# Miniprotein binders against Mucin-6 (MUC6): the designs that were tried, part 2

Target 1, 185 residues: Mucin-6 (MUC6), of Homo sapiens (Human) (q6w4x9r395to579)
Amino acid sequence: GHCSLEGGSFVTTFDARPYRFHGTCTYILLQSPQLPEDGALMAVYDKSGVSHSETSLVAVVYLSRQDKIVISQDEVVTNNGEAKWLPYKTRNITVFRQTSTHLQMATSFGLELVVQLRPIFQAYVTVGPQFRGQTRGLCGNFNGDTTDDFTTSMGIAEGTASLFVDSWRAGNCPAALERETDPCS

## First folded at step 18 (miniprotein)

Design Z4
Fold by ESMFold2, look of step 18:
Structure Z4 (fold): chain B 185 residues (1-185), chain A 81 residues (1-81)
Amino acid sequence: as target 1 above (185 residues)
Amino acid sequence: GPALLRLILKAFKLERKAERLEELAKKLGDPELAERAEELKERAQELFMRALERGDPELLEELEELLEELKELLEELRKLE
């Protein structure tokens, strides 16, 4: 199964259902019992355009009880520290520069992530067949049925992408965050 | 870069710095400084999760305070080298 985050705001699920959304928040892309140590793949979105409502993908995060990996256009941070120390390798995960513009996270548990860093930050999630019917999040449930790919975190199939996406926020993302000044300034 | 991502990255980088100081304190045989470093590491981990889940503006001030505490710890460790 393939899930893609392209063009800043477009998503195609494991069941090939396309949609687009905007929001300033961290979202759950993929959760599954097939991921060890309560692993989850998350996507970070933030403002990207003239309209204050326009947002795009700025980072992908893999988080489990054992692993913490943040991949963004300009920086990668792992348990070994900052980006210049790639490749990063654990028993189950290797993160390495695939090409001058692409990073790859390869795993022993059937998850692969490829990130295009330039010219536009894009992410491609591939999962093995063992994940079929066992995924949840923005990438959908991978059950071969596009009619329920908009299933919320409460298990409700929604008719709109907006309600589905909002349910997969990693937490409470207050509206004021969308106009927040740069905290690192 | 975006404000949310900067908070996330800052918290994680501070966690890694605290881990290195904890390792240094243990190598130098100072368990009190090692415990202090561990406490700062755990605080950085908490701030990382808050950044992922909420991304609120209060986090920057807390991260700056944590950075200053880590700088103080490093200075104390340098006296033992």
Scores: ipSAE 0.733, ipTM 0.873, lowest interface PAE 0.8, mean pLDDT 84
Fold by ESMFold2, look of step 19:
Structure Z4 (fold): chain B 185 residues (1-185), chain A 81 residues (1-81)
Amino acid sequence: as target 1 above (185 residues)
Amino acid sequence: GPALLRLILKAFKLERKAERLEELAKKLGDPELAERAEELKERAQELFMRALERGDPELLEELEELLEELKELLEELRKLE
């Protein structure tokens, strides 16, 4: 399964459901029992444009009982130091510079993260088939059915992205703004 | 307030500094300073989680206070090194 966080605050879920939102917050991107040590992948969004309501992805965070990894455009900080000490390697995780513009986090538990640092900060999440039907968060539930991909943290399927996104905030942030589809404005 | 990412990174870097000071205190054989470093590390971990949640308007001030306490701890450790 593939989930993407792309420019303009676009997200595409593991079941290929696209949506867009704007909000200043840390969000749960992916949780699953397949991630060891209560692991979670999180996405940090903040203001990005000249308009007061536009936000973009500024960092991806992997957090478990054993690992703390923050990847941003200009810095990577891990349990072993900042970007000047890549690759970061544990028994299960390796973070390395794939190219001058991309970083990769490879794991032994079926999660792969590729981060584009330039020209804009984007993230691409890949999970193996063992994750089917066992994911939650902004990347959806990976059950092959797009009608319930907007399932909230309370287990309620919603019809709008904004209620779904708000439920996955990691904290008490302003409610997310959904930019209506407007291809020609 | 300050950018969310900046707060997250500041808290994490302070946690890393506290951990290094704890290691130094143990190497120098000063268990009281090691315990103080551990307490500051635990506070940095709490502030990191609060920065992820962004629900706390006093977070920047607490991070600056923690930084000052870590500077004082470093100065005490340098007297032993």
Scores: ipSAE 0.706, ipTM 0.857, lowest interface PAE 0.9, mean pLDDT 84
Fold by ESMFold2, fold request of step 22:
Structure Z4 (fold): chain B 185 residues (1-185), chain A 81 residues (1-81)
Amino acid sequence: as target 1 above (185 residues)
Amino acid sequence: GPALLRLILKAFKLERKAERLEELAKKLGDPELAERAEELKERAQELFMRALERGDPELLEELEELLEELKELLEELRKLE
């Protein structure tokens, strides 16, 4: 399964459902029992210089009882310290520079994260088949059915992206603003 | 750059510094300084979670205070090396 965060504000779920939103917050991108030590992948959005109401992806965070990894365009910090300590390697996780423009987090538990640092900050999440039907968050539930991909943190399927996205805030932030997936709309 | 991300990164960097000072204090056999480093590490961890959740402006002042306390602790540990 593939989930992408592109163009600053666009998301495509593991079941290929696209949506767009704006909000200044940290959101739960992926949770699953397949992630060890209560692991979660999170996405940080903040205001962009394009418009006062628009936001863009600025960082991806992996957090578990054992690991804390923050990846952003100009800085990477892990349990070993600041970016100069890459590659970062544990029993289960390796974070390394894939190319001059891309970082990769490879794991033994079926999660892969690729982050494009330039020309624009984008993230690509890949999960193995063991994750089918066992994911939660902005990347959807990975059950092969796009009609319920907007399942909230309370387990309620919503028809709009804004209610779905708001339910996955990591904290007390304003409600998200939904945007059309077509840039000409 | 984005204010939320800067607070998140600053808190995590301070947490890493506090952990390294805690390890150093334990290696030097000074439990009082190790306890102080652990307290500063716990404060950094709390500020990191607050930054993830809210990113409020009060965090910047608290992070600067934590940085100054870590500098003081480092100076004390260097006297023992």
Scores: ipSAE 0.721, ipTM 0.866, lowest interface PAE 0.8, mean pLDDT 85
Fold by ESMFold2, last read:
Structure Z4 (fold): chain B 185 residues (1-185), chain A 81 residues (1-81)
Amino acid sequence: as target 1 above (185 residues)
Amino acid sequence: GPALLRLILKAFKLERKAERLEELAKKLGDPELAERAEELKERAQELFMRALERGDPELLEELEELLEELKELLEELRKLE
């Protein structure tokens, strides 16, 4: 399965459902029992420089009981200090510079993250087939059906991205602003 | 207020500094300074989680206070090297 965070504010779920939102917050991107040690991916969004109401992806964070990894455009910080000198490696996770513009986090547990650092910060999440039906968060539930991809943290399937996204906030943040990807919307 | 990412990174970097000082205190055989470093590390971990959640307006002040306490701890440890 593939989930993407592109163009600063666009998301495509594991089941290929696209949506757009704006909000200044940290959001739960992916949770799953397939991630060891209660692992989760989080996405940090903050105000973009173009308009007051626009926000863009600024960082991806991986947290588990064993790992803390923050990836942003200019810095990578891990459990063992700043990793300006990649690669960084644990038993299960390797973070390395794939190209001058891309980083990769490869894992032994079926999660792969590719981050484009320039010209715009983007993230691409890939999970193995063992994750099917086993995911929660902004990347959706990966069950092959887009009708319930907007399932909230309370287990409610919503018809709009805004209620879904707001439910996955990690804390007390302003409500998200939904945008459709259709240019005629 | 400060950008959310800046607060997250500052808290995490302070946690890393505290952990290094705890290691140094243990290597130098000073358990009291090691305990102080551990307490500061736990405080930094709490501030990191609050920054992820965009915590209270006091977060920046708490981070600056923590930084100052780490500087004092480092000065004490340097006397033992």
Scores: ipSAE 0.688, ipTM 0.855, lowest interface PAE 1.0, mean pLDDT 83
Fold by OpenDDE base, look of step 19:
Structure Z4 (fold): chain B 185 residues (1-185), chain A 81 residues (1-81)
Amino acid sequence: as target 1 above (185 residues)
Amino acid sequence: GPALLRLILKAFKLERKAERLEELAKKLGDPELAERAEELKERAQELFMRALERGDPELLEELEELLEELKELLEELRKLE
């Protein structure tokens, strides 16, 4: 499954459903029992301009009982090593510079993350087939059905992105503004 | 935009600092200072999570206080060297 966070506020789920939203919060991007140590991938959005419609991804955060990694445009911080330079390796995670503008987080448990640093901070999440039907968060449920991708954290399928996105916020944040795109796009 | 990220990163860096001080305290054989460092590390972890949740206007002040306490701890550890 491939999930993308592009253009500041556009998301394409593992099932290839595209949508957009404007929010300034941390959201659960991916949760799954396939992630070790209660792992979760999170996306941090914030204001990128002066208008309410100018929001963008500013960081990706991976959290588990064993690992903590924050990937932002200028800094990569982790708690599992002393190295402040890339490549950074833990027992099952490696973060390295893929290109001059791209970072990659590779794992031994079927999660891959590519982050484009410039000119726009964007993220691309890839999960292995073992994750099929076992994912939740903004990237959807990876079951091949786009119609139920907007399943909230409470297990309710929503017709619009707004309530769906808000259900995956990490804390008390302003309500997200939504604009759904054509699934065929 | 950068404000929230700065808080997140600051909290995380303070956690790392506390961890390093804990290790130093252990090397110097002072369990009390090590415990103090551990407590500060745990506080940093909590502040990090609060930063992710974006619901605390006092977060910056608390992070600054934590930094000051870590600096004090470092000075105490230096006296043991």
Scores: ipSAE 0.626, ipTM 0.841, lowest interface PAE 0.8, mean pLDDT 92
Fold by OpenDDE base, fold request of step 22:
Structure Z4 (fold): chain B 185 residues (1-185), chain A 81 residues (1-81)
Amino acid sequence: as target 1 above (185 residues)
Amino acid sequence: GPALLRLILKAFKLERKAERLEELAKKLGDPELAERAEELKERAQELFMRALERGDPELLEELEELLEELKELLEELRKLE
């Protein structure tokens, strides 16, 4: 399954359903029992301009009981006190520079993350087949059915992205604004 | 950078600072200062989670207070070196 966060406000789920939203919050991108230690991948969005419609991805956060990793455009911060530079390695996670403009987080448990740093901060999430039907969050449920991708944190299928996205907010933040998405974008 | 990200990173970096000070205190053989560092680290962890959740106008002030306490701890540890 491949999930993408592109163009500042565009998301394509694991089931290849595209949608768009504008929000300034931290959202659950991926939760799954396949992630060890109650792991979760989160996306941080904030204002990129003066209007409410000018929002963009500013960081990706991986958080578990054992690992804390924040990937932003300018720096990577981890809970490893010894790691001040890349590559960063733990028992089952490695963060390294893939190219001059891309970082990669590789794991032993079937999660891969590629982050484009320039010119636009974008993220690409790949999960193995063992994650099928076992994912939750903005990236959807990875069950091959696009019609139920907008399942909220409470297990309710929504017809619009707005309520779906809002249900995956990490905490108290403004409601997301839905925008039309071009299927070709 | 964006305000939200700055808060997240600030909290995280304070947590790491506290961790380093805790290790330093242990190396210097001062369990009291080590315990204080641990408490500050836990506070930083909490503030980090609040930063992720957003919507907390008092967060910045608390982060600044935490920073000052960490500075004081560092000064005390330097006296032991």
Scores: ipSAE 0.617, ipTM 0.843, lowest interface PAE 0.8, mean pLDDT 92
Fold by OpenDDE base, fold request of step 22:
Structure Z4 (fold): chain B 185 residues (1-185), chain A 81 residues (1-81)
Amino acid sequence: as target 1 above (185 residues)
Amino acid sequence: GPALLRLILKAFKLERKAERLEELAKKLGDPELAERAEELKERAQELFMRALERGDPELLEELEELLEELKELLEELRKLE
């Protein structure tokens, strides 16, 4: 499954459902029992301009009982060492520079993350087939059905992205604004 | 950079600082200072989670307070070197 966070406010789920939102919170991208140590992948969104509609992805966070990794445009911070110098390696996670503008987080448990640092901070999440039907978050449930991708944290399928996205907020943040997907995206 | 991200990173960096101080305290053979460092690390961890949740206007002040306590701890550790 491939999930993408592009253009600052566009998301494509593992089931290839595109949607758009504007928010300034941390959201759960991916939770799954397939992630060790209660791992979760999260996305941090913040204001990128003056208007409320100018929001963008500013960081990706992987958090488990064992690992804490924050990937931002300018730096990578980890709990097991100064990732100021890449590559960073743990027992089952490796973060390295893929290109001059791309970082990659590779794992031994079927999660891959590619982050484009410039010119726009974007993220691409790939999970193995073992994750089918066992994912939750903004990236959807990876069950091959796009119609139920907007399943909330409470297990309710929503028809719109706004309530879906809000349900995956990490904490107390302003409500997200739903926008139609840009066909050019 | 974005304010939220700055808070997240600041909290995380303070956690790392506390961890380093804990290691230093252990190296110097001072369990009391090591325990203090551990406590500060736990506070930093909590502040990091609060930063992710973005629901606390007092977060910056608490981070600054934590930083000062870490600085004090470092000064005490330096006396042992």
Scores: ipSAE 0.602, ipTM 0.840, lowest interface PAE 0.8, mean pLDDT 92

